# Designs tried in a protein design chat: miniprotein binders against p81326. Part 142

Target 1, 226 residues: p81326
Amino acid sequence: MLHFGGFIMEINHISKILEKEREEYIRNKVEEYLKQGFSKDDAVNKANQSWRTYIGHRIQDVIYNLLKKFLKDSGLKVTTDKALNNRNLPEELDKVKRLIAINYGEYLFLPDADVIVYKVENNDIKIIAIISVKNSFRERRFETTYWKLKLKESPVTSHIKVFLATPDKDNEISYKCPNGKPKKMRIILEYELDGIYFLKEDFEETEKAKHFGKIVEDIIEISKKL
Key: E = the ipSAE of ESMFold2; O = the ipSAE of OpenDDE; V2 = 0.75 times the mean of E and O plus 0.25 times the DockQ between their complexes.

## First folded at step 11 (miniprotein)

Design s83 (also named Th4; at its last look DockQ between E and O 0.74; V2 from the best seeds 0.79)
Fold by ESMFold2-Fast, scan of step 11:
Structure s83 (fold): chain B 226 residues (1-226), chain A 80 residues (1-80)
Amino acid sequence: as target 1 above (226 residues)
Amino acid sequence: SMKKIRITIEVPDEEKAKFIAKIIKDLAEELGLEVEIEVRGNRIEIRIESDDEEKLRELVKLIEWLAIMHGAEVEVEIEE
């Protein structure tokens, strides 16, 4: 059986597979656009733009599927904010939704929780962690931090760990200035969040900023303390 | 020693099965391994035969990771 061991090799396998998926996705999209009557140059440009949109959703799906697979034997359950926005929720997911909702006076809103990890004990639900997945930091840089700070305000939600998962291909938060100091965005995100998990090889690990492969064992360890 | 591996993957539909089958073919080609891949509706059947156990293990791991990344169940059977 394949095990998620927290090693660089897991990230290499994920990256290699995603690169093959990119090549095939682009090939199929170019063919589709050519059939629609676009020129070769336009078809290639449109296919590349389509991939940029697709990859963000694809990385969210990958993280959801990996966590669902590797947390199953630890009695942990995984869901998504998309599932919680369904009009007809199973009782269990309705309870999950209520336990992560944030109060704004007469209104309740869900945080932007791409992936949610929880456990069920004696018909009671405990939320372990929410994972925000970001492919880039060009927009909404501190959105995850905002939700962390809001969750921290309530004794009902203050125990919930808030993690960021990102390939950070543009080195936006894994970049260091020439003096070795991280950029302000990285400093703030690492300070306020419970952890950052990188889907890349080349960065300096800290206690809170780790290779993505370590996320499964970290979540299991957190769940044992609840 | 020649090893034979059979892998079966089930996905939601034929389009996804064809996409995943193509990725497997590309991964195998990069490793220099020949594979037999059959897509039957939403089911992918893979047969791999090699005396290079290290490359075989690497390809099987990549196929397992690919399946998991798509939320698919995978069955691996070793035949000798």
Scores: ipSAE 0.798, ipTM 0.927, lowest interface PAE 0.5, mean pLDDT 86
Fold by OpenDDE base, look of step 12:
Structure s83 (fold): chain B 226 residues (1-226), chain A 80 residues (1-80)
Amino acid sequence: as target 1 above (226 residues)
Amino acid sequence: SMKKIRITIEVPDEEKAKFIAKIIKDLAEELGLEVEIEVRGNRIEIRIESDDEEKLRELVKLIEWLAIMHGAEVEVEIEE
């Protein structure tokens, strides 16, 4: 358990809070849809569908806020791809955006970078890590791997660590070889990425597959080597 | 002995404050704790009084996590 400033990251508390948020969110949405003239059954169904979309973004926000809080004392900074998607960026964020860009000849494109961790030293920006957040693996299973490989192709970005953070509620990548059968997705993600961090307790831990609570320590350690 | 705790949370917006306040109330009720919650704009003030130190600690932890998860600042003061 990582003790940052005496605060122990407990996934159980996070899960409990998210469940309470779900209950309150659903209640509010049902009320909203009822006021719009939908039936009770339709309102509930629409609320549940709305939650499925909301929770994906919510988990990203949670991870961002956790990293921002726990990395603050180390002097590390945190931003998001959403924050970078602006025409008028502060100089610091404009530099961050440029330092994660991937070259496609005539075009530069940004990788999927839900959370970006960087440091500022002597007015120079160094990108430390990109964290991709996945709530489910139904779509774009290897997209994070693609971006990792693309970042490796340039000396400008080759040092950037790429991590995956997930609750993996459906146990899609929690185990490598359940019942003796290799899970292709877990094996490939673990091989290609710099780390996988689980927002859960029930998973197969390896050198690269860790509890999310370890991500702060790992990032701080990486930052000292840059 | 009865302990009194005052918690102040500052959130980015008023709508978020109302949402968080409702969650805190639900968490407190689940623990069987009575709480007074006041929302003033983007500031939440929570007062908790209980003789159950374990439940108090649990609720404080939950509130701290909730605040962090929402990018809010939290201050905890033990009054008695």
Scores: ipSAE 0.827, ipTM 0.936, lowest interface PAE 0.4, mean pLDDT 92
Fold by ESMFold2, look of step 12:
Structure s83 (fold): chain B 226 residues (1-226), chain A 80 residues (1-80)
Amino acid sequence: as target 1 above (226 residues)
Amino acid sequence: SMKKIRITIEVPDEEKAKFIAKIIKDLAEELGLEVEIEVRGNRIEIRIESDDEEKLRELVKLIEWLAIMHGAEVEVEIEE
């Protein structure tokens, strides 16, 4: 049956599917904008802009669905930052929220985390990992490292692994020393984070920089140590 | 020999079912496979017949990944 361990083949399938989803998304948006009275050129431009905004959320949804599916049999649960900000939180999610919150004096804030992995044992909750999803690094380049450092400041959150997941289509962090010069952003992200997981085939693999297909095995292994 | 496969996918709503069905049709066309797709509410039923077993396995795998990426349940049955 389907198995997550074939990471290169799985990444290819994910990429192929997202390509087809983009094509259909753009077709639908062009039709919508034409019906609103925009010219063909304007409709195409607006559709492409819409996709650029949408793809970030779509990749987050994909990662959430994949982790939820493949971590379930190991007794691991998955939620999102959006779910934790809902008005009517179930008791379990309220506990998850409290266990990752960061204290800023009179204020208590959640770190920016797209996907949160945790386990429940006898109504006791243990946060395993936070996965930050970045489609590009043109803005907020080091936000993920900031949150890792803040989580390290408290003994109640210092065990939480902070991962970055990215397609990195523009090769902003794919290589440590392109053209013989250290790429500062890649070096710092890899040094500070617990792991970087690429949703593409072509990047420099290291102990911390891996194919996304490895993330399930890594999370399960970490959970056994808690 | 011709292989017959039936795939059933359940999604949250009919709009998503229609979107996913179009993606499956596009994937099948790229592989040169003929598919019969029926959308009934939030359910997608796909029937594939081919003697190209490698392309058939590839399409089934793509459909399974597509379903997972949308948080959908998928069932695959080989028909004889």
Scores: ipSAE 0.796, ipTM 0.924, lowest interface PAE 0.6, mean pLDDT 88
ESMFold2 (binder alone), look of step 12: mean pLDDT 84; pTM 0.817

Design s84
Fold by ESMFold2-Fast, scan of step 11:
Structure s84 (fold): chain B 226 residues (1-226), chain A 80 residues (1-80)
Amino acid sequence: as target 1 above (226 residues)
Amino acid sequence: SMKKIRITIEVPDEEKAKFIAKIIKDLAEELGLEVEIEVRGNRIEIRIESDDEEKLRELVKLIEWLAIMWGAEVEVEIEE
């Protein structure tokens, strides 16, 4: 069976599996569009567009499932923004929702918290980290940074770590100075956030910019200090 | 010596089971291993026989990773 040590050593398998999923997904979508009467070129283009939408949600699910699996034995719990957006929330998740909500005068809104890690002690809840998952940086480039800055303003949420997780296939934030030119987005995200975790092999590693395999160890270490 | 491994994976529905089964088939083919895969509703049953223990171990790891990535329960049994 896979275990914590296997997780650290085998993270590259995630990328391999996702590539196989992409190939099969696109194959199925191309066939679907061809049956609808689209040309081969149009079918391929539409399938690729469909994949871009699908992979965003898929990466979120993958990260949720991985963290849930590998944090369970450490007494840590994992939930999602989708789970918190339920009509009838269990008491525990309702408390989680209240502890990450940000005040805007008369209104309370949730940050862009795709995945949330928390612990329960003495029937009380402590939020450890929120992870924003980004497959692309075309839009909402600094949304995660905005939420980090807002969370820092409140005594209730200022301890919460804010992480970004991304495959970054287009190399949008993989390097600080690609081709000798400073990449504003990478530099700002690394500066303001508590960490960036890459689901890929090739990127510029720093104290804050790490391979995704490090996230479990980092979260456990943070939780012990709270 | 020849090893026989049985793996069972349970997923949300039959369409996802077929999708995942195809991924497993592709992973096995890339490793040069033959696998028998049966999809029964939302359940995937995999049987692998090989005397190459390193390749078997690698495929089992990939299948376990795949199952975790889908939030699925996986059972592995080594047969004589």
Scores: ipSAE 0.768, ipTM 0.912, lowest interface PAE 0.6, mean pLDDT 87

Design s85
Fold by ESMFold2-Fast, scan of step 11:
Formats: sequence, structure tokens, C-alpha cells
Structure s85 (fold): chain B 226 residues (1-226), chain A 80 residues (1-80)
Amino acid sequence: as target 1 above (226 residues)
Amino acid sequence: SMKKIRITIEVPDEEKAKFIAKIIKDLAEELGLEVEIEVRGNRIEIRIESDDEEKLRELVKLIEWLAIMYNAEVEVEIEE
């Protein structure tokens, strides 16, 4: 059985399951497109494109579900960017939204916070961490860094930890460059962010770039200091 | 020597149950384990019988991880 609260998650099980999900998803989509009259090659290409869209949302859901499950016993709560954008918010989530919002003169905007961890103590809310989830780094790779720097500028939000979580299947930031120097993107992301968590088994681990399985213990330790 | 395990998983809908059941079947096949899987509405019923305790434990762990990844409730019962 899996152990909860302080449990170190094994990434190999998560990545293996996601690979089986990919295989079954592609299989079903190819069949669907073939029934619609597409050629075999077109059906495969369309299925792969469909998967690229699906997996982005799926990884966010997976991370949300994992954090919700493993942080529950520590009294920590988890919500999402999508939940905070609902028209009618419960009082607790309305307070979470206000504590994360960034001021741009006449306007208030939420950072791109796919998953948000917070705690409630004596009817007061403390935001612990914001997790940005990325399946690929082709576009907007420094957007998470921008939000970290903006949050750091305000006394209200400067304590909030900003993490990146990613499978990094294309090895865009998890490996060193051929000349032994890390890629510029990896250097900048690791320097500016509070941590990077990889949903993969094999990469060069550092104090701030870790296996996703360590995120639960890290968040719990941070929450004890707030 | 032979162990028997029953696993029940509840998910939001039947389409999701069928998708998850197929993933479990594929995971079991890769481990060389024989499994009986039935989908009844939004409920997945799994029966595993094996004398290879290490492979059996690995499949159970994969199924528990899969359930968490879908925010699904899982019940595991050991029969022998």
C-alpha cells in the first residue's frame, strides 16, 4: 500500500502509467479518425496532435490530484487556477484569490498558477506555494519566472514559493549541454524559481531541481515556517 | 503459494471506467500477470491471481497510483 503524509512518491510508477494512457488514447483516437474516413497516416497525425493538447491538461490534473491526496493529512489545502476563475466563489477561495492577485494600477490579475497550496489557521489564509505545470518549453518558457519576480515585489505575496513541475520528456531542461554547461533556460529557471520538480526518473538532480516525489515533504516543511 | 486479490475502483463515469480498465489490463499484461477485469457502470472490479508475489505487489502499487491520478476511491481485499 501507498503511505501518505511525508511519503516520497516514486516517479517511475507515474511515468509508466502516463505512457500507458498515451498508448490507449492514441489507439482510440486513431480508430475514431479512421471511422470518420481519414487515411491511416492522417489518423495517426491527428491522434498525436490531439494527445499533445490532452496531455497538457492531464498533467495539471495529475499534479492537482497527487498534491490533494498527499497533503490532506498535513492540514494543507489545494486548489486550481480554474477553480479561482469561477464566477461564484466560496468565501475561502475568494480570499485565496485576493491573496495571490497582483496589482497593475487599475487592474488586478492572477499569476499563471495551475495549482495553489494554502493553509487555514484561525480563519486566516496563508498561501504556501504556486505550482506552474509545463509539458513542453517551446513557448512562454520564462512566464513562470515573470510571475515569481512580480510576486516577490509585494510584502503580501513575497513569501509565496513558486515551483515548476514538468515531465520534460524532450530533455529540454533536465540535462546538461554537450559542453558540460547547463542550458541557459535551465540556469535561469533554477536561479529565479524556488524549485523545479521533474516527473521523470533520470536527470541531474540539484538542491532546487528534484524528483517530483520530493514536492510533498518540501511543501510541508515550508508550511511549518509560515 | 497462489495469492488472490480483489480490487474495486469507483470513477466518475462509465467511459472513464472503460479507459482505466484497459490501462490496468495493459499494465498487468506487461508484468505477465493474468487478471479478470469487469466494468459495471462507473465501477471497475479487478481479480488477480498469482504465485509471483513481487509482480503482484508491483501491479497493486500501479493500480493504487492510477487511482490517485484519477482522484478515484480504491478498495483492496486479499483473499488468500
Scores: ipSAE 0.754, ipTM 0.916, lowest interface PAE 0.8, mean pLDDT 85

Design s86
Fold by ESMFold2-Fast, scan of step 11:
Structure s86 (fold): chain B 226 residues (1-226), chain A 80 residues (1-80)
Amino acid sequence: as target 1 above (226 residues)
Amino acid sequence: SMKKIRITIEVPDEEKAKFIAKIIKDLAEELGLEVEIEVRGNRIEIRIESDDEEKLRELVKLIEWLAIMYDAEVEVEIEE
């Protein structure tokens, strides 16, 4: 693709690469555990547990890198909540942190902002969107919606878009009413959030539930209105 | 007509370079393409030659996506 307006991020390639990463990661971890004296069954189980922890962080890194790459030419900047928790922040990131922090009396807390998109114009910072990255929905299923609702309460943060990005390998939120039975988690997340972006091929697409490849053009359009 | 492509990828360290090189080898094998991969410290050098331009383009695309996913610097050179 030569034109940005027609650009499609190829989710199938990303998914295929992550599957190869999984295979090699597990192979290496099984070998490590076998060398430590674990049985083959225990080594495999431990390797799978290790992958579940690793993939959560890996997907966050992938999304950060993809957004950084594809938003650069639009003058948009990308950071992470991990970067904002550094001991000594550059002035720009300190301002970003203050613009997304939520006030609880004498305390300030950051929302679950795994990835943060902002712009700098005339030395002023505007937060465009925060993206929560979820590989699994077993616990804290509505934590992202809590942060969205809190951000809506303040005129300083009410404009900030809150997105969820997920491969949703277990089909936990991929469909609203599979077999005619409504899935509460998918329905509530879509209702409360500004968008859900899937890093997978098969899911029920709506105005707010889209392929991850759409996130770049959506963020750019939002930014133009700020 | 055989096309020859050289790809160079620079990553943070040697361990990651070896990991990524293995992934590239597996991707190429699945496409039925033979690749020559050499790891030199944190640098990966890949040489691919094939008369199947569709498979070649697909592998190059996968390698470019892989590089983006690692925030890695990639250079692609077509050799004749």
Scores: ipSAE 0.765, ipTM 0.918, lowest interface PAE 0.8, mean pLDDT 87

Design s87
Fold by ESMFold2-Fast, scan of step 11:
Structure s87 (fold): chain B 226 residues (1-226), chain A 80 residues (1-80)
Amino acid sequence: as target 1 above (226 residues)
Amino acid sequence: SMKKIRITIEVPDEEKAKFIAKIIKDLAEELGLEVEIEVRGNRIEIRIESDDEEKLRELVKLIEWLAIMYKAEVEVEIEE
C-alpha cells in the first residue's frame, strides 16, 4: 500500500485523523443549525451533542476496519454483533453466533461484542476475542465485565478473550488520583477483563492496559495458542 | 529535489468524498504542505509536490491511515 516503505499501526495517526474529522463534522453541523435559526452558542452546543452520538458509532467502525485490514493475512476473520443480528445468516456466521451466545433458559443473548475475531480450521470455528467499544462510561459501566463473567461460566466460551477499546477522552478510567492510585472503575475493569486498549497517548501502560496499536499483535499471539 | 505524488481514493458516495477531501486538506495544511485536491463523484484525486520528503512521507501515511479507517481503496503513484 505505501510506496515509501515501513508500515506501522500508530495511535498518533489515528487520533490526529479523528480530531480533524471532529473539527469538520462540528463545522458542518454548526452551519446546519445556524441555517435552522439557532443562535451561534446554541448551534455549537447542539453540534457537540451530535458529535457525541456520531463518534460512538464511528470508533466502532474504525476499529472494525482496522482489525479486518491487519488480521486478514494472518488467517483471522472479523465480524460484528450487527452482522450476527441479521435475519439471514451464512452458515459460518450462524456458527459464530452460537459459539458466543449465552443461554438464559428459553432465551439466547449475544454479549456486548461490537467486534468479534475468529478463525476457521477444517470447518471448525474458534472464537479468539470479542472487543467492546466504549466512547463513554456514563451508563452501563460494568456491562463488558458482566459479559466476561458470563462467558467464563461455560467450557464452550471460557477461552474467549474479552477486550475493551476506548479513547477515554474524559479520563474516566485512565485518570490517576494525586497519590497515583487508579479509580475504582479502572481497577475493576482491568482485573476482570483480558485487556483494555486506549485510543490515546496520555496514560501509563500496564500488562493489561495498552495503546490500541498493540491489539493486532496481541490477537495474533493469542490465536497461535488455540 | 522536488517530488510529485498522485493519490486516488474511491469512497462509497460523493458526500463522503467531499468530507474526506476536506480532512486531507486540513491534514496537509497542518504539515505546511500545499495540495491540489479534486473531487469527482465518489473519487478523490490528490496531487502533492514538495522537496520536504519527511513531511510528504508523513502526509502519505496519514492518507493511507484515513483510507483504512473508511475502508476506502487507495492508489499512490510517484511521478519523480
Scores: ipSAE 0.686, ipTM 0.896, lowest interface PAE 1.2, mean pLDDT 85

Design s88
Fold by ESMFold2-Fast, scan of step 11:
Structure s88 (fold): chain B 226 residues (1-226), chain A 80 residues (1-80)
Amino acid sequence: as target 1 above (226 residues)
Amino acid sequence: SMKKIRITIEVPDEEKAKFIAKIIKDLAEELGLEVEIEVRGNRIEIRIESDDEEKLRELVKLIEWLAIMYGSEVEVEIEE
């Protein structure tokens, strides 16, 4: 077992590993489709389409695993919206689900909480943060802000921090005013959310826009105030 | 001086072990390091020997991060 002396992460290592995973994933999928009788061009196109679906889930899994690893010794627990949607829930996760669910009259829905951080004190559960994970911003750009605004409406959920985590490889929200032109998406996301954490080196840092390596320290700090 | 390191990783299943082993091999190759990798079911055993301590340290870091990214623990044994 490895032990860490601090919680500063090197984003370059994560990015490099994900690129090697992409190369191997594509190679395997191309071979799989060729065996099914597809042409080389069709096999490559299908492999790339498969990767786009895979990487979204993979980044969510990576963030879940990183947070679980680095928050473990701070008494903080991590779960996912996927886990909360299981048919049979342990009592603890059932309580987490109830504390994060939003009422819409006759209906009750979970926010888009890809990763959820909570703590248990004296058998009571406190939700600390939800992290929305976005690989791209071509669609559903403001879903995270919608859920943040809904959570703020209830005393039960208003304390919950809502964070966005993203590689932002297409530089869609990396800068607020490149060449003096305001980037509406970056500006709105930073304004409405409690933080944006980038899995990349190059972006405009602010109090709310930080390297992903800082998320662990920030979550621990927040948990001490609850 | 020559350093020898053994790393063991356990993952959920054999398919994942093979996939991860290939990633480790690719990472090592990019750094110009030779590695011996054995997959036994869901267990990956890695042996690295190099006199380039900087590259060795970098590969160990990459393997550690890779394991964490899969929710796995890593056992590292350093030999002189």
Scores: ipSAE 0.765, ipTM 0.916, lowest interface PAE 0.8, mean pLDDT 87

Design s89
Fold by ESMFold2-Fast, scan of step 11:
Structure s89 (fold): chain B 226 residues (1-226), chain A 80 residues (1-80)
Amino acid sequence: as target 1 above (226 residues)
Amino acid sequence: SMKKIRITIEVPDEEKAKFIAKIIKDLAEELGLEVEIEVRGNRIEIRIESDDEEKLRELVKLIEWLAIMYGDEVEVEIEE
């Protein structure tokens, strides 16, 4: 069994590993498409498109595993929206699902809660935070803010912190230059959400826009106040 | 001083083992380390012998981070 005591969450190591995963994923997909009879250029283009879809799910899994690992000793539990949509849902997860569900008259829907952090005290469940994971902002860019605003309307869910986690490789919302003006999308996301956590090193931090490595300490501090 | 390290990694299946073994090979090559990697079913065996202790520690750290990033799917055992 690996010993992880004393490890600090280092974004540079995570980014390096993900880059090697990208290279191998694309290599394998190119070979797959070539075997299907596609030209080299078409195979490369299709492999890159496949990676864009895959990396969204991969980043969600990485964030889930990191939070599960580093929050365990603080008595915090981590689950996913995929787990909550399982047909044979355990009682504890059924309660989690009910506590984050949003009412639309005769219907209940889950928010865009890729990763969910909660605690259990005396058989009572308290939801701490939901994390929406986005690899790109070309489409559905304000979906996370919609869910934040909906959760804020109910006394049952208004305490739940809503975070965005993103690599932002295309620099769509990260802002590096102090004297430059942020884009409208960055301004709105930072204003409405409880925090933005970047899986990249090169950006200017603010009170609410931080390196992903800070998410663990932030969640623990929030949990202590609940 | 020469250090010898053996790393065993267990994963869900052979396809994942080949994928992860290639990632580790690429990470080692980038560090300038020569490693012996064998895939046997769902198991990866890595043998490293190097006098560059800093690079070796960096590779071990990357492998430990890789394991965290896969969670319960990846089990790692390290022998020195």
Scores: ipSAE 0.773, ipTM 0.928, lowest interface PAE 0.8, mean pLDDT 86

Design s9
Fold by ESMFold2-Fast, scan of step 11:
Structure s9 (fold): chain B 226 residues (1-226), chain A 80 residues (1-80)
Amino acid sequence: as target 1 above (226 residues)
Amino acid sequence: SMKKIRITIEVPDLEKAKFIAKIIKDLAEELGLEVEIEVRGNRIEIRIESDDEEKLRELVKLIEWLAIMYGAEVEVEIEE
């Protein structure tokens, strides 16, 4: 197998690939809507709206596949909230689901954990991290921080790291104080979360805000301490 | 000086094979490279021939990352 460069070096290539996917997706959707009898303008508008929904799920799938690929040799396993919502769960995933559950008095609910990293030792499961994936911050801006704060309340889940992964194309959380104006969302997210990983080149890097390529090594290091 | 590369991708989602093949063709076209792509079920076979080693290496890298992004298995073979 040929490997060209390191994980961090490939962020630009991931972005380029997603751009080509967008072009082909839009082309196919426009053609589809035109065949359904929509006008050209309506077809384009509907295709763009469809892409906005699609890309959110696509980024989640990309992050899942990348983590699964690069954590494979570290003894770490990766799953998704979609997998955990299946009715016929394997015993291992059922245990993962139960270990992430948050207590609301007499009820237990799962956090919105797009991607979950765990390990299995002596038939026991240890949850390492959950990754929340956001393509934009237009709505529900602090959902990830809400779930982090809830997980911290229980001794069962307080060790679980909560990360945010985002392309942040609109520069909503890329900088703390652009032109001297504090970005409340970036400041709060960095303060409350265990890390923010950007799928883009340009952003204000800190100990908690890093290029996505760093997530693999960070997760492996965390797993050694648990 | 001409390099020949054969790439095989096995896609877990059959319905994505043609979509992925089209993305590869578009990436190659942007780099000015000619590619032969054959889709058979969930298998994508790619043949690339070029004397521009830098562009060839860039395309191979993009194809490998594309495969990872789809959870696909990829095999790359360099001929001579």
Scores: ipSAE 0.724, ipTM 0.899, lowest interface PAE 0.9, mean pLDDT 86

Design s90
Fold by ESMFold2-Fast, scan of step 11:
Structure s90 (fold): chain B 226 residues (1-226), chain A 80 residues (1-80)
Amino acid sequence: as target 1 above (226 residues)
Amino acid sequence: SMKKIRITIEVPDEEKAKFIAKIIKDLAEELGLEVEIEVRGNRIEIRIESDDEEKLRELVKLIEWLAIMYGVEVEVEIEE
């Protein structure tokens, strides 16, 4: 049985594993680029750039696998936007895709929903939450907020919770400024979104900004009210 | 008392098995534990023997979390 205290403590293990993954990934990529004829400096720079792209997708995969594992016994299902964009789409996932689509007049688009939690009751699908995964906030920092506001415009999607999950390793939204006020970006994200879940130990905690370990029980509680 | 543990992990392919095996070896070295790791195709076989039960439990937990993070199953067998 999953308990918040135990799950939150395990975030430290996740961080240790990811650091070892980084070391091995960089080692392998440097070797690969050297074999292709690049200089040592170029190989290292290219390996670091490759890791920045890889870790973004890797954190998404980690979150998907964690949610799938820990929501399994709660009757909740988990999928990804990658799965929904597959051309060979099962009927159940096709229905999920239609239930999160946003209307732009004559066009329908999917939000950038890295991970999607839904349930199936009496052959009807209900979307519980979408999770946007951000490894950094250098660009497009309010994209998740845009999708939240668009989803609120329709009775079909207005109930869907929109969460942000992030390791926030650069401390861009984790802490208050020296004057005690949160940064503008943190204020806006926390206000507009339904929750921010940190894949790290140290951050300014609020009712909406929590350790990632708390996301499982929060999602279960939300699903019971729907 | 000396404890012996066998852990088996099945992953999608041999390249990933080698990658994960190296990570497990690095985690064990950081804890000061001796570990035997064999990669056979897409299967990782780990054997650990130690009288430091606390460090042994920590490594097992790390391996279980690593398996969850990759969406794979892990089998743990404890022998005396």
Scores: ipSAE 0.722, ipTM 0.913, lowest interface PAE 0.9, mean pLDDT 85

Design s91
Fold by ESMFold2-Fast, scan of step 11:
Structure s91 (fold): chain B 226 residues (1-226), chain A 80 residues (1-80)
Amino acid sequence: as target 1 above (226 residues)
Amino acid sequence: SMKKIRITIEVPDEEKAKFIAKIIKDLAEELGLEVEIEVRGNRIEIRIESDDEEKLRELVKLIEWLAIMYGYEVEVEIEE
């Protein structure tokens, strides 16, 4: 059996697999663009641009699938905001959607909840956590923080934990104070959010900033208190 | 002693099966392992024979992680 929770080798396996996926994805896209009549240089550039869009969604899917696999034995269920935006929702997911929605006067909107963890007890649904997945921080830097603050305003949603999961390959939030200067983004995100889970090995660890492998254990412990 | 392992993965369609099979082939080649991979519609059949137990376990682990990362079920059978 594969173990999840605290093993550095798990991150290494995920990274290696994603690297092989990138190679094959780019190879196929270059071939596709060449067949469309683009030059070799244009085909390569377009393939790399396509990968940058694809990998953002791919990491979200990976995290969804990992959490679904490793939380199943704990009686916890996992869904996505994409699933909740389907027009024909099963009753259970429709209830999840209503329990996570934020009120803006006459309108209700979903937060950017890439992955949602909930439990069902005696036909009652309780939302445990939402996980925001960020591959980069070039744009929309504090969007997760905005949704956390909005969720805190309502007694219906104030208990919901909001986590960030990220490879942070550019080291934008991996450290609070590199070279003696505070990184405002890391400080603000850690302060406002309930946790940050890194899909990388080297970062400044705190009680809120952990290796991604710790997320399953943390979610299970939170669910026991609800 | 030489071990034989059979792995089967069901995926949504043949195009995805070919894509996943290529990733597995590349992973095996990097480890220096010979593998037989057959795509039959939406089904991937993998057969691995090696007396290098460590490399064999590493490849099986990578294939299991790959399947989980896609939400696919994987069946692993040790033949001998």
Scores: ipSAE 0.784, ipTM 0.922, lowest interface PAE 0.6, mean pLDDT 87

